# Designs tried in a protein design chat: VH-VL binders against q2ft37. Part 39

Target 1, 241 residues: q2ft37
Amino acid sequence: MGHHLKRVVSPKSWGIPRKTDKFVTKTSPGPHNKNALPIVVWARDQMGIVRNMKEAKHVLREREIIVNGRPVRHPDMGIGIFDIVSIPKSGKHYRILRDKKGRHVTIPIDEDAASSRLVKITNKTIVKGGRIQLNLRDGSNVLTDKQYKSGDSIVLSLKEGQKNEIIDHFPFQPGNMAMIIGGKHSGVVGRIIEHIPVPGSLPNRVILKDESSGESFETIDEYVVMVGRESPAIDRWGIEE
Below, E stands for the ipSAE of ESMFold2; O stands for the ipSAE of OpenDDE; V2 stands for 0.75 times the mean of E and O plus 0.25 times the DockQ between their complexes.

## First folded at step 15 (VH-VL; framework fv_fezakinumab)

Design q5 (at its last look DockQ between E and O 0.73; V2 from the best seeds 0.81)
Fold by ESMFold2, look of step 15:
Structure q5 (fold): chain C 241 residues (1-241), chain A 120 residues (1-120), chain B 111 residues (1-111)
Amino acid sequence: as target 1 above (241 residues)
Amino acid sequence: QVQLVQSGAEVKKPGASVKVSCKASGYTFRGYYMHWVRQAPGQGLEWVGWINPKSGGTFYAQKFQGRVTMTRDTSISTAYMELSRLRSDDTAVYYCAREYDFWRGYMDYWGRGTLVTVSS
Amino acid sequence: QAVLTQPPSVSGAPGQRVTISCTGSSSNIGAGYDVHWYQQLPGTAPKLLIYGNSNRPSGVPDRFSGSKSGTSASLAITGLQAEDEADYYCQSYDSSLSHYVFGGGTQLTVL
């Protein structure tokens, strides 16, 4: 019992999410139900591409903004890390990332980079007809006949005619590359050393090595997003080291 | 009255760098993307890239990747384009142009241009 | 070669109609991207003439008109006047290049 208590204390000291003062305090509708950035805040306050809520509502009614291959209809719809935001009629595309201070940043990207998105599998369910539904971190889902595991990342196509096809897969396992998306080490890219299951309702622990500094660190599995296999794929996602 | 005032003509040697400025007035600088477009003597228009003055985000034409850097200083409403490792075929008039309509991608106001001459 | 193809020159007498074509491909105009037009008088910067295929900014005479069909766009000038002598450029976006693209330009001569 005493060993478990020390592990529990460790997750408390390292797993506390960054406090936010820029998001609504209640669950907003959409794929990113928690800590999401409303599209209107992004467009008005970060990008300056709309002046006010009235203009934001107008452009959304006109289906001018596409997030992850779907038109955004409501100004409160949330966006988050690894989302693809596209303005199809003017050819502007962006990926949402986080900087070293945990703030959302917007990276302009080309058409090829905007043709797919990285998502983490949070869980899966069996749906009618025996097919597998993968439930994704952003609140969306996809159906598959293949076996994937919670904690893995998949790459989904956004190309016309191929939307939501799984085109790549990064297993959550030792030796593979991950990005940390929350807590003290947000923005760090590291290699999985060990996954430590924790009994009960407490978060599982993950030990990683920051390849740039050589330092090992610990976080919780919620904050771990796989971004590559045994070799790095970090240039693919625009992650700075 | 919208006005885009560009820095004066420059003469450079191959291998050097040039930094062209574009000072905006008569509108909210942070509210509109700024494009850079060049025109070699006797030639047509060639798009170089854009910058969002609000966020500082940039996107460059592939031909210029690794040689161009676009920046801005919002406190003086000025956009900059720096082109490095100049060669003779970089000789052109370089225009800054305001993108009026982010959603359709057209430019309504253009600076008068900055002639950059690259000669040995 | 420019991504958007325009005739190098056109000419017309005062009062006539001239048309300047802008031919693209399936990755630009044919993909549904808008076409915009600019007028460039000698020694000056380009000036917006037509946006969104067919819209005229305030101050542009209605003798200028634009259209788009398939992979091509067209600028028409009716009642040609001496002041219309200029270079004309079409502009769009090309998804295969991820670029804003211009036509090669058309030199209009008023005879």
Scores: ipSAE 0.838, ipTM 0.938, lowest interface PAE 0.8, mean pLDDT 87
Fold by OpenDDE, look of step 15:
Structure q5 (fold): chain C 241 residues (1-241), chain A 120 residues (1-120), chain B 111 residues (1-111)
Amino acid sequence: as target 1 above (241 residues)
Amino acid sequence: QVQLVQSGAEVKKPGASVKVSCKASGYTFRGYYMHWVRQAPGQGLEWVGWINPKSGGTFYAQKFQGRVTMTRDTSISTAYMELSRLRSDDTAVYYCAREYDFWRGYMDYWGRGTLVTVSS
Amino acid sequence: QAVLTQPPSVSGAPGQRVTISCTGSSSNIGAGYDVHWYQQLPGTAPKLLIYGNSNRPSGVPDRFSGSKSGTSASLAITGLQAEDEADYYCQSYDSSLSHYVFGGGTQLTVL
């Protein structure tokens, strides 16, 4: 059963009922990998906008769902945090986030917000011609001539004719605002206070401070996504306070 | 048969809040977006916002952001619209309306409306 | 101030053909969003009349028809009857506002 997963063992991050059908769609290898929610699960189980797989396939064939500016063709395509899901014919747009429990949540957004997406730079590769390929957290990549650092966040345009252009940049550095997207402190938004490199294969440590509560949190590089600079970008990214 | 039964008329003072209910029956409540549309006396239709009863997600017209809250109780198939800081120009009949086609964005069934009068 | 522009009123005699225009812009009808039409009889809630530019729901007579072209849409009523006296609203979506939008409404009087 290569395309199905027992519902009872579906990732908790999907936030779906497990005691309904025996099986659920398995996410295909691709964007977000282990952190991906199948689009059909999103549509059927979270949004309730399709009733079954047959209906899902129908709407996909009709190109009714666009993810990050591209029509979705397969029901097992994975979506994840900060992805933009659009229903072009009805003008509905959504951003995928994670709640404080690490579950995928869908936030309705307006057209302007849906014109770009936030993504973390995982690493960089120099490609032929001396250009820099930014490898992004969702598994995608973009080419650029500008210098960015691993751990930085970039904002990519989804506008027609300007697709995948970098329109903003949030450096991974102390003093900037970040969100924790994994671990026990998932959902926390705070200002980076300190970045603590750890020798060896262990992940580097990051100290964040929630300015509203004054509480400090420690996490690892992998779970930190820059979401702004000096000002919290709660409204911009739909981040929970 | 699809029915949307709304709560009764309300009279409020400026600055107050009003909460209108819309009880749905005859279909799967969770499966269809619910819109709220208002109509001032002698005026046209004005879209207020929508709610997804399944997820609880909401989206409001810019004009009402910060003042309107849409909620639902799926156990009784009821949608609610609360409007705060009422003004005289909020006087209108408020309709709940089911969006039949999520993908095309039209409203096929409407409640009978709830008159909200804001007067000092 | 409605995003979609409709004539305030139209009139016709029984049996005649009348048309109600709905003029939008490049951010709504011109952007490819469907136009829907609603009929509102006096003292009642709106009723879906046309969806998806030209489709009639069950129960709507075939003398009602919708069309869309460019940045405008039109509702045509043939064989006008007394019972057609009502307000008619076009509805679409505007991407610039991120809003569902209605026309200003057209009052149809049957003479």
Scores: ipSAE 0.847, ipTM 0.927, lowest interface PAE 0.6, mean pLDDT 94
ESMFold2 (binder alone), look of step 15: mean pLDDT 93; pTM 0.941

## First folded at step 16 (VH-VL; framework fv_fezakinumab)

Design r1 (at its last fold request DockQ between E and O 0.46; V2 from the best seeds 0.79)
Fold by ESMFold2, fold request of step 20:
Structure r1 (fold): chain C 241 residues (1-241), chain A 120 residues (1-120), chain B 111 residues (1-111)
Amino acid sequence: as target 1 above (241 residues)
Amino acid sequence: QVQLVQSGAEVKKPGASVKVSCKASGYTFTGYYMHWVRQAPGQGLEWVGWINPKSGGTFYAQKFQGRVTMTRDTSISTAYMELSRLRSDDTAVYYCAREYDFWRGYMDYWGRGTLVTVSS
Amino acid sequence: QAVLTQPPSVSGAPGQRVTISCTGSSSNIGAGYDVHWYQQLPGTAPKLLIYGNSNRPSGVPDRFSGSKSGTSASLAITGLQAEDEADYYCQSYDSSLSGYVFGGGTQLTVL
């Protein structure tokens, strides 16, 4: 690899309310689908913290690696963008992001930043008793008695006793800040200008303004993840060529 | 035979910057985190931060955030710590220390230290 | 700042036993984080003495031992030798500071 890393600076805090909603949580275990990074590839090849598969399996059996609040037991379990990876006994925590080329980058973060995770709502399901199940981009689910919209982001607590409580909400709407996680503009943080629904099965279009360049660009709603309101809750980071 | 060889003593004026180097040998440099720890004259040990030489990822103690930058050059197995906007209370011996056990966070080998003196 | 509290000094005669305490809080030792110990001889860099509360690296005599209970840890030195005269530091991780923390240090004098 002939790439440069930008210096990474963890945020002082996520700057979000500690508790926003009361809910009953149902989380589906499992990896991200497409573009997931196996935990062994992360540990061995990106981080260099295990030497081989044998060491990786040992570390996982000992429950040394926690992803989004749960111990990882299998070396092929996938991690993806916005996941929180923690090494509890040595106090090391990381957030997984993507660079402009769509490659995973690992950002060291402090305890406060590691106490919650950001996730996009992909769709909703009405379940028994008329309650709402939010289906999340990482394949997990959260029950709520409040109305959230597909395309919004929510922030879920990872704190013991509060796991999977919704503690913040970033609506998918003009004026709010988003990060692009795919396509030509991957890694760009921009402000929503316009959401253009497209009839039928074609992807909806989203127009954004790149914060750094001031230029407008278009992408599809699949690639848009809300990361804030008037300002981003997560600073921009990337690896440039 | 693990060795950590640090750069020589430095004298700086307040407001300047200093960059201390730590050259590693006798082990796989990219396989172990490197810590920086300082010790003011007659005082105890104070953790500054760490770097993962494999990824280049860094994490700094809160009091140094915004003033410290840790880097490395894997082609010469060397870690660096740069401290900016120096003050007289930054006068200390600065140690690099290898973290042998990533999972428990202890340092098994230390460099001999680099004295940085900040005075006008 | 010194998050972990150690006595500033301890002393003992050759052959005796001394202990050095390291007192933390619920955000470090009390949260279950390990305690490690370092010896610093005069004019030298620190040297790892005990890791993981009680484990001894190769080359450290078995007269050095460590333990942890509650929010505190202890380093014990038996059969005290003149060469043990040094400063001793405990180290742990503190979740409220998101960082590694050292005790203030204990100067051991061998009489």
Scores: ipSAE 0.870, ipTM 0.949, lowest interface PAE 0.6, mean pLDDT 87
Fold by OpenDDE, fold request of step 20:
Structure r1 (fold): chain C 241 residues (1-241), chain A 120 residues (1-120), chain B 111 residues (1-111)
Amino acid sequence: as target 1 above (241 residues)
Amino acid sequence: QVQLVQSGAEVKKPGASVKVSCKASGYTFTGYYMHWVRQAPGQGLEWVGWINPKSGGTFYAQKFQGRVTMTRDTSISTAYMELSRLRSDDTAVYYCAREYDFWRGYMDYWGRGTLVTVSS
Amino acid sequence: QAVLTQPPSVSGAPGQRVTISCTGSSSNIGAGYDVHWYQQLPGTAPKLLIYGNSNRPSGVPDRFSGSKSGTSASLAITGLQAEDEADYYCQSYDSSLSGYVFGGGTQLTVL
């Protein structure tokens, strides 16, 4: 039963009913790791586009589902925030987001929006040859010759022939727009007011202001994802009202 | 037997809103996307948008962005399409249609249509 | 006006073969999206006639057939019958518009 877990102990972030079946698919190690939503759970339980695992496996074999420009091959592959899910044969595209309760939500998007994805830079590694490897929050990485900072967000192209090219950049700095994706204030979108470095092993603090409510929120670097500069680059955040 | 029963004809003034209903039966409502397609008198078919009854997710044609709202009530297997800021060229028969194959995007069952007339 | 181009009308005598073309572009049919066909009898809602380029739903006679090549699709009707008099629409998806698209429709008259 290495591929399943008890449904009652499934992550809250999946947002699925827990009292229906005894078991549910366990996410394989990979992208987003901790709270990644298995693609079969997404398709079956959230989207209702497959009825069971058998159907899910069938559509996956047929390469019907594309995630971040790559065909999904396994039902236990995890998806997470800012991932782009595409159904190329029917022209349906989705962005994965989180609601105010931290649950995965699926937002339909158009072709243009589906041509790129947002991802946070976790850290950088200098590789042989002097190039910079950006290690991204979803566990992937990209090589670049340009200088970026940890905490910044980059926009990666998903277009054929331009896959994984950096087409935009949102610096982690006061005055820019960010989204909190973890902790108590998950789902908040606001402008960074202050970045407070903390000496020692404690995480740095970030103060954001929700411009809609005027309320200020404090969080840590890890939970902050830049989503724009003066204005958010994404028009729909999928945050539950 | 699959059936899509739509609400009756509507007559509206320009600037008003109209909400058309589509009650589904004979199948699992949340298992299939619902499309809305309209047809002006003597004209062809025009796609308006779709809704996923399971998730509530919607996607609209660019032409209707900001004016159309699709919703559903799963408890009564009913889909709704609301079109606001109506104008004369919105006069049409509006159809709800079930998308049988999510992966290929064709509509296998259609409602009988709801005539919406917009006139001053 | 319509993204997919169809002849406005076609006609044939009973028993004859008629074809209805559906011409798209590189952003729809040419991009590999399936073409579906609908039949709309006078005063009625459209009915699915062909799906996935060439498949017939249950209840559709085999005298109806669909094909797709390049940026175009075609609906063929053999053994034309009086009951076939209707409007026919092709449907696909257009990536440039991010939406489902229909042909302008073809009125089939049985002489």
Scores: ipSAE 0.918, ipTM 0.963, lowest interface PAE 0.5, mean pLDDT 94
ESMFold2, look of step 16: ipSAE 0.842; ipTM 0.940
ESMFold2 (binder alone), look of step 16: mean pLDDT 93; pTM 0.950
OpenDDE, look of step 16: ipSAE 0.915; ipTM 0.960
ESMFold2, look of step 17: ipSAE 0.850; ipTM 0.944
ESMFold2 (binder alone), look of step 17: mean pLDDT 93; pTM 0.949
OpenDDE, look of step 17: ipSAE 0.911; ipTM 0.958
ESMFold2, look of step 19: ipSAE 0.847; ipTM 0.942
ESMFold2 (binder alone), look of step 19: mean pLDDT 93; pTM 0.944
OpenDDE, look of step 19: ipSAE 0.910; ipTM 0.959
ESMFold2, fold request of step 20: ipSAE 0.859, 0.850; ipTM 0.946, 0.945
ESMFold2 (binder alone), fold request of step 20: mean pLDDT 93, 93, 93; pTM 0.949, 0.945, 0.949
OpenDDE, fold request of step 20: ipSAE 0.918, 0.916; ipTM 0.963, 0.963

Design r2 (at its last look DockQ between E and O 0.91; V2 from the best seeds 0.88)
Fold by ESMFold2, look of step 16:
Structure r2 (fold): chain C 241 residues (1-241), chain A 120 residues (1-120), chain B 111 residues (1-111)
Amino acid sequence: as target 1 above (241 residues)
Amino acid sequence: QVQLVQSGAEVKKPGASVKVSCKASGYTFRGYYMHWVRQAPGQGLEWVGWINPKSGGTFYAQKFQGRVTMTRDTSISTAYMELSRLRSDDTAVYYCAREYDFWRGYMDYWGRGTLVTVSS
Amino acid sequence: QAVLTQPPSVSGAPGQRVTISCTGSSSNIGADYDVHWYQQLPGTAPKLLIYGNSNRPSGVPDRFSGSKSGTSASLAITGLQAEDEADYYCQSYDRSLSGYVFGGGTQLTVL
């Protein structure tokens, strides 16, 4: 109710049949953009672990699904790439990624991999007392006294007692490894060759070398998520070649 | 009625591979995770891993990483487990088992088992 | 040794009560993961006996019961019958192994 869209106009990245039902759950405003996958679409249509909206609401009310260390209580809450989805009572954990065809995929992960999350810094805000708040792609934020830049990725702990502690950092710079999360090259892993700032409202350009083909390609900085430094951290994130 | 029908016994030499099948009937195959559990002669139960037949996602016990592959064919409601580079200590009965409760992780129906013997 | 520790064997006379222990650690039962129990009759596949610590599936007699406390669980069988002669396994999840774990099994002999 209130947050539905017709199934025939749903994003292809959700990987759901477009002609099976008239309506799907519209993504509500949340930690990700409006093209993020609603948790109920993930659970019902991709994973098959709930049958319908009534069952989805029940399991969410019971705190059966944890996303990035927090229980999700609303079936229209969106999940997106690099999110950690955990089922605490049965010990199942997943990372949301994208395949080479640009579709959302769910990668089962172990307890250690589920104890932290990779997130891109979108911008910074100076808060009371002159401290720096990092605003993250998923809509969350963290405070820091260290030097980080927009476009960098950080790794945040999800462990009890250490939640949101920054435990690793991947600078957005030439030579470092990135994964593309949108556009023509979604799902591609590449090495940054050059960042080309563009004046005005046009997107900044990024030139990368595709690690699998060896060919160079271009995308916009919005689609670039750092996943390693000079050596790729691909195994760490479960990213396919 | 729920049934899990497994393929017949196999005899293999060390270094070979084996692929065991598990055909499900009496329920919606894509709605329940499938586990594989083995039991060496005279020994206890050992979990090998699971597959989600809906998504094809798999997760393997650390001991079997790199040697086991679990797959399924939803058109014939059949799950498969392939174990490679067999050793004599892989001799066991291999069971498929349906996970009824995704949220609590228990197996309510088991196949009858497939004996895999690894010997010279 | 199995991650969950069970006595290798127990015995009892018909009509008596027996218990089978399942001892874990802080990485499994002590981390509040449920314990499930399976019965394996000679020459057969395991059968679910108890789930979610204490729940009986349909068709399991109420003389089988389960409990969990701290890092341990227990299966109780009352009114012991000859047909109860079997192996019994507890099962849980272990965070340190990122996997499902079984006890080593308990062979129940009915005297």
Scores: ipSAE 0.850, ipTM 0.942, lowest interface PAE 0.7, mean pLDDT 88
Fold by OpenDDE, look of step 16:
Formats: C-alpha cells, structure tokens, sequence
Structure r2 (fold): chain C 241 residues (1-241), chain A 120 residues (1-120), chain B 111 residues (1-111)
C-alpha cells in the first residue's frame, strides 16, 4: 500500500501548492473518505506549524494534536469539515470548514466552541438490544435511545467525561438553518425552504434561502448540513457568515 | 539575529483607528505565530491576540473582539495590528512578539514597542 | 485585575536569593498549562527569561530558575545582581478566558 500520492493529483479541496515536492501524504482510509485532509498536510502545508514529516511524527508521538477529543497518532489520519483540532498545551483550537471553492479552511475557535462538534447523520442502523446506531457523515457512529432522522445534525460533546454525548439536535426540515458543504454553493448558510424528493437514483433537491441577501440556492441532500433551527448555532462557534 | 522592527509612536483621538506595523527579519516569517501584547503606562502586560502569518488565521482576546484586526504581508514579512474605536484606556505601548513554540505558547522575541496615545 | 497574581514588589541585597510567586487557578496553571517568565528592564521590551516552567533560553544565567506546582509557579533568582533590577511577569493560558494571560508583574529592587 502506497503512503504517497503525486502532489499534482492531490484533491483540490486540500488547497495546497502543487509545484513543490513531487509527492504528498496520502490519507489513510477512515474519517471523511478520499477527500479527507491528512493531518500532516494540515500541519505542514496549511498551518506551517511543522517543517517536515519528521517534525510531524514527533509532535504526534508527543500527543500534541487532538482531533475531536482524541490524540492523533498517525500523520496520514484524515480530518474534514466540522472536525475540531486542539493543541492542548498552547490553548489553540480550530474548526475545519470549507470555503466557496470547496477547500478546507481552518478557523480558530475558543475553548467553549471547541468543547463540541457538529456532525450530520447519514443513516441509522438497529443494533442488537434494540438500540439505534447513528452512522455519521465522518464515518463514525454513536449509539442512542432517542429518535433522530437521516439528514439531521447532532452536536456531540468533546468534554472529558462526556465524550460523544449528544448535547443538541438540528432536524433536517424546512424552516431550519443549514449550511451547504459541497458543490458550487459551498459555504452558503441559509434557511431550508423546500425539500424536493426525486424519484429514482438521482439525489433529492434542497432549496435554501440566504436571508441576508434574499438569494435562493438549490443543492442536493448530500451537501446540506443542518446548523441550527431558527438561527444558526454556528454564531456561537465564532464563525462569521 | 531575529529582529522585530515596529512602526513609530502614534497620537490619536478617541474614536479613531490606529494601525501598528511589525517587520520581522532573521527568520522565516511564515513559520511562527505573531502575538500582540500591550502595556498601559505603569501597568502590566495584556495579551491582544495572535496571527498565523502562513494562513492568515487570527484569534483575539475577548476584550478586543470587534475592535482589533490583525493582518500580515508575507512579501515583506510584516505583521499589522489595527485597533479601532480608540478610547483613552487604549493608551499603551503595543508590542509584537514571536511565538517560537507553537505547541507551548511562549514569546521568545519582542519588538521594541509602539506607543499609542489616545487623547482629546 | 490580572488573572495571575504576583507580588507587586520584592527586594534583596546583592548575592541574596529572591523568589517571585505566580498564583493561578484551576483554569490556567492548575489546568496544566505551562508557565513562562519574562524580564522587563526599565524602559525596554520584555525578554523571555524562562519557558516551559523551568527551561532557560540561551544567554540566561543559571541563577534564574523556574518551577511549577499545583496552581502556582515560582521564579527564583540566586546570587542577586544589580542588573537584575527589573519587572518580572509570569505568563500562561486561561481556558475560561480563552486567551493568554499575564501576571500583574513584580518589581524587583536590588538594595
């Protein structure tokens, strides 16, 4: 198994220069799939907080980087949208987003914002014992006794002693606030106006309205993440629209 | 020979804005966070915020959110701090300071400071 | 008003040992954030004196030492010299404020 890819064919979402080194770290299978940003690429190429792979491995061994409440151990671990990256010893915290071009963007956030993360429910599975397993967009899952729907967003706690507890819920429904995280309208935050089911194998359509501009946007279910109800909870996370 | 050269003293009126510059030399500018710290006359040090020169990412103390803007020009290795809606209690010497260790959060080199005086 | 508490002043005679305390809380030093120390000579910018609780940068004499325990830190200066007369500041990070914090500063006078 190769651990590298040619930089020239690296995902555009990484937003890294391609005319530098011949190769770049390949993301390991796991969270966020193929488009995930390797943590070493984040640290080295985007953030500039390590100079090379050797330094990256050193800081990882020292457990200097926490992602979603867990220490990162491998340089090829992938991070993606809404992940929380924390540097415990220096008090620096970051939220990963995507800009209008679909590139990963790192937003500094405060301690309070870093104590939870938002994640979309992809689907549900009933497990032994009758409990419900929520399969999340990032590839992780959580067990719950509460009823949620596919397409909903949940907020998971990252606090010690409360890790992965569901502390909030944003239903996928008209009238609630959502963010578009893919396609040409990536980064747009708006209120869901209509959900249009499409027969067949085509994705369902979603109409959102940006209340600030009054503009309407059409996208697909896959690209919609609920970020609030009447108001976007994102405001509490120090993220400006 | 790391050096941080700051712009000269400023005198401003209340409600105005001030922009202080900090030119870095002797090291790779993009590789180290830059902090801003101020010190009112006869008072202690107060952290204002930091900027990542590589990404442009910024994080400000809660006290200054909405009033402070930190920027950088990588082509000339210069960091900027702009403070708006100035008040008399903003009178202070403003320091830029390099964070050597991103993982531990200390400042190893400091500029000589820029005195900003806010008076009617 | 400072989050980290330092004595406003300390004094000592040449050759003596002096200690400057830095008292924090569970939201900063007690939360296992490192404590750093800065020396500020009169009319000058602060200079890094101790980093990571007890480490000395190059050029700092070994008569300067730092320690950390619980919610407090301490700077010790042995063999006090006239040139040590300055203001000393401890610095850490506070999770409740989501920011870096300094002590109020201690003025050291060499008698």
Amino acid sequence: as target 1 above (241 residues)
Amino acid sequence: QVQLVQSGAEVKKPGASVKVSCKASGYTFRGYYMHWVRQAPGQGLEWVGWINPKSGGTFYAQKFQGRVTMTRDTSISTAYMELSRLRSDDTAVYYCAREYDFWRGYMDYWGRGTLVTVSS
Amino acid sequence: QAVLTQPPSVSGAPGQRVTISCTGSSSNIGADYDVHWYQQLPGTAPKLLIYGNSNRPSGVPDRFSGSKSGTSASLAITGLQAEDEADYYCQSYDRSLSGYVFGGGTQLTVL
Scores: ipSAE 0.888, ipTM 0.946, lowest interface PAE 0.6, mean pLDDT 94
ESMFold2 (binder alone), look of step 16: mean pLDDT 93; pTM 0.950

